# Designs tried in a protein design chat: VH-VL binders against q9vpl3. Part 27

Target 1, 224 residues: q9vpl3
Amino acid sequence: RGKINIQRPKAPHYERARVVAVTQPKYPELPKAKSCFKTRAERTQQQQENPYNEIIAREVRNWLDHSRLVAFFHLSSITADDIFRVRVQLHKQNLHLKSYGSKIIEQAVKNTRYEAIVPLFHSNHCIVFSPDPEKTAALLRIVRRVPQMVLLGGIVEETMLSRNQLVAYAQMPGLHAVQAQLVQTLSQAPGHLIQQLQAHQNSFVQVLDVHAKNQMNEETPKST

## First folded at step 10 (VH-VL)

Design D70
Fold by OpenDDE, look of step 10:
Structure D70 (fold): chain C 224 residues (1-224), chain A 121 residues (1-121), chain B 111 residues (1-111)
Amino acid sequence: as target 1 above (224 residues)
Amino acid sequence: QVELVQSGAEVKKPGESLKISCKGSGYSFTDYWIGWVRQAPGKGLEWMGIIWPGDSYTRYSPSFQGQVTISADKSISTAYLQWSSLKASDTAMYYCARDEGIYESYYFDYWGQGTLVTVSS
Amino acid sequence: DIALTQPASVSGSPGQSITISCTGTSSDVGSDNYVSWYQQHPGKAPKLMIYEVSNRPSGVSNRFSGSKSGNTASLTISGLQAEDEADYYCSSYTSSSTPYVFGGGTKLTVL
């Protein structure tokens, strides 16, 4: 009676193997233990569904809708203290410095006229809001103290401006100043025209006088 | 009208301390940068530093860092330049000037009349 | 070191047009439209004549004009007058730790 090798049982006959394979209890796959750690995708989805984010997004939208000046800045390794200091200075000028997450911004501007700003918010950013577009120059003076604040662009009177355009806008004289300059220029124009007309007349008269004098000198017979 | 009025000429000895002033008027003093510029006798203009009077944030030229102190009193619209210990080489005309520039544009649109500082032994 | 180079002196006769150059040693100097020009009469404070390459402040004569080509900025004075005799300084923004750089100055003599 051959010692049954209990350590290495002989493979069953192929027919028996088939029966065993078919009759093996299919144990339900242990539910893949949901990793305690929510996947990045799940976290992102949960963040999108956060009622709090909706509230903040609404706030951002409100700021955008009520601001005549919006400036976008990149923040490069700025300290909280520096941000605070510049915020205080901006606030004194009724400029409101805010920082929001990129997802919040995306949510806030989705399907709005502001959707084009989303690419600006892939890194650390801040936004300055103002009801007064005339404060653009003041804003750009103040931010000089913080080299870490890099101007990316802005919105003025519902128009999106590049960095250069925003700077140019800030450098433009106010409407009233331009009007005043126009008035001054227009007021000077008649005087200049008169001067030019008079100059031509005077030159003509001078030439005629010279000609007349020359003719008179030719007609004076040398009384020998 | 925008005006910057500087303190009068100073004659000092080496080692003495000095503080000269620049008073701004005709504009919002806290809303513009104030710079200091040195001009040695017969020499060109040298930028020393600037200050934001609103919170006294200051930037210095590397050449003047630690050599002078720029400060401001916004309550009286006055900027200051001071030395703890004067040197003969500090003999120069010193100008304060308002910076009208924005962002990366730096230029001085209004200048003080200058303060002559003479340091002679 | 970022430097602006100006000619030491320029001269012209009344009524002529003269140009003062300001050349940056670095590509960073003058690359931007942030050049300013100052006039300084003897014993007087500098006066802003041109800002941002070509802009004139209020009260500055239209005889003064600014331009830039490459790393060289130029101040042109047309219809030269005796009163234009002065030192002229260019200035430029630099991205370095020193945002202000002045040229060495140019003495303009009206002959």
Scores: ipSAE 0.847, ipTM 0.928, lowest interface PAE 0.6, mean pLDDT 87
Fold by ESMFold2, look of step 11:
Formats: C-alpha cells, sequence, structure tokens
Structure D70 (fold): chain C 224 residues (1-224), chain A 121 residues (1-121), chain B 111 residues (1-111)
C-alpha cells in the first residue's frame, strides 16, 4: 500500500522576534554581535527546549565517540575559581572537564552500551573526557587537590571500569598496547554489590589455596 | 634521568631572609607535585608543604603554615622554599621531593640531595 | 597529633631477614590508607623503597617487601647486606591536612 511520508517540514520555520524598544548603553552602541546574542538568547528562552537538548546531547555523543578516556565524578560544593583552576590544569593535559544535565545524558546514551552511566548523573557531577587514555594517571594526580571531586568510575577504550579498576589501570607501567589489552579483559562492574561478591570470591579462592598448600605438605602415615 | 637539584648550603643569622631552590629535570615539571620535607639535626623527617607547579597551588602542613612560603617558577622548572625571618630553630636539612601518587596515594618517588640551612647567632 | 611509631633501632647479621614495624591507628594504618617506606643512608637523601603498602619501585631489590596487618605496617628485608645499614622511615596518609605523616625512624645496624 502507498504511504504519505511526513518526516520533515518542507522548510525550517523560525518564530519571528518582535521589535522591542530597549535601553541602550550610556556611551557606546552595543556591538552587532552582542545585540544578536541577546536576541538569540531571548528567543532560545522562549522557544521549545527539545532542539537545544538534542544539540547538547549530540555534543555529549561526540565527546564519547572521540574519547578513549572518560571519567565520572560526584562534585560537592566548590568555588567557581577552584574548579576553573582545575579545568585549566586538566586542559593542558588534553583532559576536558564538562558537566551536563541528567536528562541530556539520558538522551545522549539511549540505546547504547553506556546506558548504565545514567544514574551517576542524578546528583551534582562532572565528567572528564580525553582522547588520551594514557593520561589517566595525570587526571588522578591533578584531582588530588579537589577532594570535592569524588571518582565514581570511568570508560577506557570503550570498556566501563569501576573506580578501583580505573585507579589500577592508571598505575600500570609499560606500553599503551599492554594497558589496552588489560582493559579489554577487565569485566564490567557497575554495582557495589557485584564488586563485594567478586571480593568475597577472591577471598574464598585465597582460603582454598592456603588449604590446598597445607594439605600438600601432609604425608600418609601408613604403608598399608 | 628524573633529577631534583637543590641550591647549596646556607649559613645565616637569625632575622635574615632566605630562599632556597629545587630544580627538576628529566620529566614534565608541571605534571607532578613537589613537596618540601624538613629534617632537624639528628631527627626524623617532617612534611612542610606541597605545590602543584602548573599554577602554584599550595598546601601547607599545619605545623609550618605561616612559617614559610612555597612557590614555583615553572618557566625554569624550579620550586622554592622561603623564610622572611629565620630563627635558630630553622637549622635543618631541607629536601624537595616529587610526588607521583594518584587519587588517594601520597608518596615521594624522587628526592633532591638536600640543602643544609644553618642559623646561628 | 597523629604519629607513626617505629622501633628506635633494629639489628641483624648478614644473610638474615629482619622486619621493621610501623604502628599507627585504626584511622590511618589500620584503615585503607597507603603506607610508604624510605631508606636514608647517613648524609644522603631518603630513597623510596616501598609505596602503597607493598609495591616496589623499579630499581629496588626484591629483598625489600612491605605488608600491613591491623594497625601495623611492616618492612621486611631478606638476605641482609652491609649496604642495608641505614635509617628507615614509614609514612602514611592521615587526613587531607596531613597527607604525609612520617614515623620517627628506625636505625638498622648490620652486625
Amino acid sequence: as target 1 above (224 residues)
Amino acid sequence: QVELVQSGAEVKKPGESLKISCKGSGYSFTDYWIGWVRQAPGKGLEWMGIIWPGDSYTRYSPSFQGQVTISADKSISTAYLQWSSLKASDTAMYYCARDEGIYESYYFDYWGQGTLVTVSS
Amino acid sequence: DIALTQPASVSGSPGQSITISCTGTSSDVGSDNYVSWYQQHPGKAPKLMIYEVSNRPSGVSNRFSGSKSGNTASLTISGLQAEDEADYYCSSYTSSSTPYVFGGGTKLTVL
């Protein structure tokens, strides 16, 4: 059967901005770029938010696609000057500190393997992106000065890592290729309960190893 | 390879000012913390403070806050420890040291040779 | 006023194993906090021997090992040699205002 396709409008339509008399600066006229900015900012405030949310969500996807290192932090109260100084120090290392609303993050990662990160953004947060996964140690060295930034975990070479796994990755010596191979073999550990279970399993294996070693030293007392 | 070279020994009188230096080489100076550690004659090690040379962010031990000034000149890969008015009790060996620790780890992996400061009447 | 307690001195003969203790509290050494160890020969700068409780830096002999249990960290030197005669300091994170707290030091004498 034939169908009518109404996917897109024939042409974009923008709401007309009304002409409004406004107070001019006392001495100089506002620059044309400044006036255009205010008009666009006003129109943005008055317009439907969905188009701008999608633009920002595409920015997040672009960062995720081009970043081999992504680190997630909870951010408690901090002065704008302190966070700005940290951002500058991070930027010098090709580490890019960003913050996005949780709804935008949800929109950006919907139907991707990264949907598990959405709960991390329900509280005050920040994210660090970098194309350079070898900069993980530099990141974690710089953030020592900001106890308000609490590491939650990250993504390295498209693999989600827990906080402890990301710290362990950062401390590995050797070539980048060796570090990438280890990241590829690390398991996903999204929950604290899962890591507690894994720790209990490792402790149990250690106990079994000790028991096996002790029993290997015991000899049979009888010949018959 | 990684090396921290400190300025030479100093003999001073009480009340004089002093600025000693620590020059880092063989690594990216602005990418690591530099700390200062005091050792009084025949005594143990005491942490004085730490600096991030990239923007000169500093943190002082409570025991030394207000007693000294830690600074850096990243253009010449050099950190400084400075007194505005020396006391006889400032007589000690002073070490600078690099900290490569990440996140929750704090340790000094490379140390300067030390600068002996003697303050006597 | 948090300090780490070390014995003032220990001694051993060449070839023996010795252990230097570093005792803190349940809030520093007895917690998840890391401990590091430094060797200092007379008139020389300290040298890092152990970091993060048990890790050896490149170039440090595998005769040196670190561990901790309860509120006590330990530096063990196996196969004691004359060159091991030095002062040894432990260090631990205690708080954000005192991230480097040193022990009082232990003089190791090789007989």
Scores: ipSAE 0.584, ipTM 0.814, lowest interface PAE 1.8, mean pLDDT 79

## First folded at step 11 (VH-VL)

Design B53
Fold by ESMFold2, look of step 12:
Structure B53 (fold): chain C 224 residues (1-224), chain A 122 residues (1-122), chain B 107 residues (1-107)
Amino acid sequence: as target 1 above (224 residues)
Amino acid sequence: EVQLLESGGVLVQPGGSLRLSCAASGFTFNNYAMTWVRQAPGKGLEWVSSISWSGSNTYFADSVKGRFTISRDNSKNTLYLQMNSLKGEDTAVYYCARDRFDSDYGLYMDVWGQGTLVTVSS
Amino acid sequence: DIQMTQSPSSLSASVGDSITITCRASQSISSYLNWYQQKPGKAPNLLIYGASSLQSGVPSRFSGSGSGTDFTLTIRTLQPEDFATYYCQQGWEYPRTFGPGTVVDFR
């Protein structure tokens, strides 16, 4: 055919919302998600403030008691508004986006087979919980458009899966028939799976540390 | 239609044992934690026991700990309560309930069965 | 263990009245407070979860509020089907505990 292959339409043109904004219903301001996704310093301080660690660890255990699907992501720098929009989009699919410090995770999974996941939470991260593992495909579809969230792996039906295994799980048409076989296979090499997740995370942390170091080498900003 | 249906409640002598069942239908049973709640005649509601979606974690009221066990069979969509060493104070209607958790709302029970009466009397 | 109390224990009201039931926890439970309705001979039904969130299918004349230790259930414009017993219940921790109930009777 004599048509050029245009992968996307002209994206930069947006209607100016001048007249539309006047006619729209007035909505409450979206809540800031900062308290949900704390900075490194705030997470460190909260972990050192021992009185509430058991309360939050209990929350994680409640999530685990109610979630057949748990997915782990590395989280790059993202605005509070953007992460809130992602959280809302996930929530519509019964997918719950959270973040917890490594000390909290360690306390929550103490004396369980999940103790090996704790190192994944030493870097900037987020977790998605869901009661419904069939939502794994929806999860991956939503986060594909969010490059700041990098899938590290997950837990499905109490079995730990690598990134590639979780992606493969999401593509299987007969999820119920295949779940028992997948669980059995992965239980044979749990240490290798954790090592693969840790190596991938460590590589991202090293790149981010170099980036943060370069930013700190900048001159003092102009005074206020 | 989402339903929970308890069965197995009967008259039992003190010291006896009884197993209650709760059949689930109209929803994916495996996605949910489950809870037993009881109500003595003319009294309020008392939480008895809860179980995680997989059955790996269980929780009990102090009044029944060591005497009752909770289990589930996800292939049969059925929740169980095994009650041993029954006492007169265990006389109640026993309800099963579908349990929910969200860190915004806490733990809550959104679907209840109609209950089954257990009577412990000589 | 978290002790839950309710006030009043009983009240009499007419169709069309607006009523308020209070619930108090012995310690802070954030907003993890649920309300259930139970009619005689029937199972409880969830009305409100998380202090103020209305369960699907529950009429908008029901509302909940509060946080910390003090919570209220309000029923505006009572209907004949609203004469029942109402229980609050904390969803903060195990053991899960209920209030003693509030009986709403037709006068």
Scores: ipSAE 0.793, ipTM 0.920, lowest interface PAE 0.8, mean pLDDT 81
Fold by OpenDDE, fold request of step 14:
Structure B53 (fold): chain C 224 residues (1-224), chain A 122 residues (1-122), chain B 107 residues (1-107)
Amino acid sequence: as target 1 above (224 residues)
Amino acid sequence: EVQLLESGGVLVQPGGSLRLSCAASGFTFNNYAMTWVRQAPGKGLEWVSSISWSGSNTYFADSVKGRFTISRDNSKNTLYLQMNSLKGEDTAVYYCARDRFDSDYGLYMDVWGQGTLVTVSS
Amino acid sequence: DIQMTQSPSSLSASVGDSITITCRASQSISSYLNWYQQKPGKAPNLLIYGASSLQSGVPSRFSGSGSGTDFTLTIRTLQPEDFATYYCQQGWEYPRTFGPGTVVDFR
C-alpha cells in the first residue's frame, strides 16, 4: 500500500477534478464591508441612518422637550434589581430613569445647545428626566441611598450645571423665596451705602472739630 | 382647576394675519409642552403645531409650515399661534392642548381648551 | 407621515350595548395610541393614552387595547353621554396624526 503522500496528494482524475471545481461553493465574496474603508465620518453617517437609532434618539428628544430637569449619572457595578428599585422610587416622584447608548445621545443632541454633554456618556450611564425642577432635592435624596449612582451633572431650565451646582440648586429655596431674599438684599444695599458714606463724613467732621478746639486753646494768652 | 382658554378667533380675509392666544391656569405652565390642534367645520381633528416647554423646539404640520409660528410666554402662562397668509382652508376651531410624554405611553394631550373659531372668508 | 384609519366611520347603538371601534396605523407605532371623545360643539377629551391606559376621571366602561398597527376602543354598557365622535391619534412621531373619527349615534 503506497505511502499516502499527505503533503502532495496526487491530483485527482480529470473527471473528479472537474466535479470538484464545479461543486466548489463559490462563496459570494462577502461584500468587502464598505464599512472597513468607511471614513469615521461615513461611519458616523451610517450610524445616524440606522432607523433604530433615530427612533430612540427621537425618544430622547421628546424627553428633553418635556423635561425642565435632566440629571446625568454614572453607574458603577449596579445590578438590574437595584436599578429597578431605584426606578420605582424615582417614578413615584415623577422622575424618569432612562439609559441610552452614547451614540443615541450624540444623535439626539446633535446641533443642539446640549451637545456638550456627549463626553459624559462614554461609560455606563443613566439619565433622569423630570418636568419639574423642584424635584431636584427629591432626586438627590433618593440617589444618595444608591452609592452605585454617581451624579455627574445636569440640566436645569436649559442650563448645564455641574455636580456641585446641581447640589447647590437643590438646597436653594424656591424661586419666590429667592426673589424675596434678593429684593430684601437690594433694598438694604442703598441704606448700607449711605451709612458708610455718612460714617466717613462724620469722622472727618469730628477730626476737624478736635483740630479747631486745639487751635483755640493754643491762642488763649497766658494771662500773666 | 386645570384650564386652557383660547382667544383671538375672528373673521379674517384671505391673506390676512391673526394671532391666537391660549391662557393656562391651574397648573405650572412651563412644565409642559403645548400643542395647537384645529378642526374645520364638520371635519376631523388636525394637528397644527407643538412647542417644547422652553420654546426651543417647535414642530409644524406641512399645511402650515412657513405661515404659522408657535411661541410661548412662560411668565404669562400663555401660548400663542401667529397665523400669516391665511387661507380658506385654515377656517377651523383652534384648540390649545397640554402635551404629555412618557416613553411608555408616547405623546398625548391630556387637557384641552374650549377652542376659538377662526374664519377665513372674503 | 403615519396614516390613521378608523372603522367603522359611524355606528348606531342602544343604551346598554357594548361597542368596539378599531383604529389602524400605516406603520407600527408600538403602544403609542390615544383615544379622544368629542361631543358636538365641545372640545375633545382624552379617554385612553398609550393604547390601554385610562385617563383619570374616565369611566371604567372605556377600555383600549392593541399594539403595533391595530388598536381597539371598547365601550361596555353604553351610556347616554357616550354618544359622541371618537378619534384615535398616534403619539409615535411628528407630524401627529388623527384618525378620521367614528360617530356613535343612538339607534
Scores: ipSAE 0.896, ipTM 0.964, lowest interface PAE 0.4, mean pLDDT 88
Fold by ESMFold2, fold request of step 14:
Structure B53 (fold): chain C 224 residues (1-224), chain A 122 residues (1-122), chain B 107 residues (1-107)
Amino acid sequence: as target 1 above (224 residues)
Amino acid sequence: EVQLLESGGVLVQPGGSLRLSCAASGFTFNNYAMTWVRQAPGKGLEWVSSISWSGSNTYFADSVKGRFTISRDNSKNTLYLQMNSLKGEDTAVYYCARDRFDSDYGLYMDVWGQGTLVTVSS
Amino acid sequence: DIQMTQSPSSLSASVGDSITITCRASQSISSYLNWYQQKPGKAPNLLIYGASSLQSGVPSRFSGSGSGTDFTLTIRTLQPEDFATYYCQQGWEYPRTFGPGTVVDFR
């Protein structure tokens, strides 16, 4: 069938796949005829102002407007079945696997502090977007079983993180875990209570300080 | 329970200013872009402004550019609309909405507040 | 700016009827078309996003279809709570634009 007929379901998963294909965005065709019969200068100017690239760059900007977590991977050779299974597994966790050309990324992040990410996209790559940065740990667990995807780094809360910083971020305890650590410290014998509280306060301050400095070190100073 | 609650709509004279608030609860406000939509009495819906999850990017309808400012305070789970140089045509119910994007579906507003009425009258 | 139109502007129907509302965009918006329902005195709520995806909690009697410039909303077995105004809205680009609405009244 060349058109999807959602009123004739054959199988739930097959019909869902056809419905998803209909809902996928359709990009306008580039005007192939306009690129013929033009001078060298006109062809260069026309290609520089390619409207198809701007449509896709807008999609990347929309992802950035809606994603607190962005992770970058080098993508080695992988079968279509394997990458599809990874994409489905990530999607269940609200993690969205995409790939875009370096020119499009450059257009999308032009005049932002994210311009430094453009070189990551000159080789075979993929990007994962998510609105929820707490999904970083789930992302890393899923891709650990996918050696074809090699983590390069990411953006969390508009802060650029290296590979090691992103891994460390994923391992940081939540507020409830930090509160539980404080309660555990208070349960110590009274003779050592003040010393143990001071040690845990310093550790807690260190965790917050590392997290804040990671964000501050990758952030442009505020205008004054 | 996911909720958005607008406040601040009152009667204002032409040329006046007003700040609307939208309080979010029942979801992680920081994860979402947000949008203001208005509806003049007896009329249809008009998009006013949108803001990214971080507040770094903002978008405005031509009818309000230069007069309205959108902002958010993620620590207070609150969206704001600052409305300056108000005109009679700004009279409307103002709704805040939780905004979504996915390249499979585009931009859409999946949760709406109850609205707050702004009246601009001399 | 992308202009959105709806047809009809109003219609009268009885409980149990099937109705169809159409929406047209002035340019291709892929499948980035949303449908909202607004009952009198109430806020709008999302019915359908991405042309055909049903929002959680929306009854299965609602369905959407279309791509490019032409879209439809269908309500198969109209219930008393479905008498409302229905708006389409494109999610393709800024400025975000709505259709003028379709009022569905009790016949």
Scores: ipSAE 0.814, ipTM 0.929, lowest interface PAE 0.7, mean pLDDT 81
Fold by ESMFold2, fold request of step 18:
Structure B53 (fold): chain C 224 residues (1-224), chain A 122 residues (1-122), chain B 107 residues (1-107)
Amino acid sequence: as target 1 above (224 residues)
Amino acid sequence: EVQLLESGGVLVQPGGSLRLSCAASGFTFNNYAMTWVRQAPGKGLEWVSSISWSGSNTYFADSVKGRFTISRDNSKNTLYLQMNSLKGEDTAVYYCARDRFDSDYGLYMDVWGQGTLVTVSS
Amino acid sequence: DIQMTQSPSSLSASVGDSITITCRASQSISSYLNWYQQKPGKAPNLLIYGASSLQSGVPSRFSGSGSGTDFTLTIRTLQPEDFATYYCQQGWEYPRTFGPGTVVDFR
């Protein structure tokens, strides 16, 4: 048993295909007490995972071993033509658009610093991997033309960044040391549910950091 | 212009230690995972160890686990192999290689150094 | 661990011949099979990655095919510079493993 085709990126639905999505109610994730109401079949299924899940999780680990940049997006309904065009544009910039189920991501990042990213994959999503973090600006430029891809955050140099932190990283001029220090000193991006509450704080911290660094070339003005 | 240059291979007695270096130039070293491969005289190629771009994850052949360590200094564009408790079976030319991954192609080594000879004998 | 085998272990050929080298993995490795060329006293060079993708700068007379467990390297119209040892190598999992090599010599 089990599905072995989980590696294919999920294609966006067309209007006629969206009827299935609308007519099948989306159930919220249950709290930890869910196990008290699970059927015998659900408990047995948890013990007998798809035999290829570890193969796919290994693929994710290989991407992480070879990628200085990882970006996470929420993916809204998008035509197959549009997502294909985006994938081709990204590939030309050494940016690799992929999608993986939340169970696979959980297996891939188990016992790592990245376990906090798993909740991001409980909704429709995509991931972009790249070995080159200087491609972050190109990524954001390409995706700006694709409103169906909503940036959630990313990982740069093994540091988790919020959406606003990643955007600030992409815009900063300077030496690699300055960009690496910004990545290392910023707070870990919280889950999507909390991300908006912290966005103003993180943006203000980044403005102050940039302002303070720019003052290295000028007399000391009052910073705020 | 992409180059890898190994150094540090010498004659060493059994039980000794040796550190190999691999200097990278002509590309952004930090963007790549790296690998050591060895070749005993008259024999085929044997994978020794690999390291992720950051150095956070390392992998070893069973024949060297516990005796060898792999590291990198991204600020110096240098890959290292620390070899301890050397044995005659470790006699080989040691190559460093630039490692690649893509889910379409798997893992592969697209750039190789010219190798450095390690001889373990009394 | 994935064991890799190659056949033949050696062969003799003349300039202009077409040759085929085979590689077998002990389990499926999808298309994650690489071919390297090594000339005596020199480092290996990548020829083919992902079973069939030609590395930049490699002549079109080289081609690769196969998936799963059985793979083939073909060299059409051998040139003097093609006499070397050829290794397959799986890129599926750690430990990364090489085949034992195929020596292609002058007839």
Scores: ipSAE 0.814, ipTM 0.930, lowest interface PAE 0.6, mean pLDDT 80

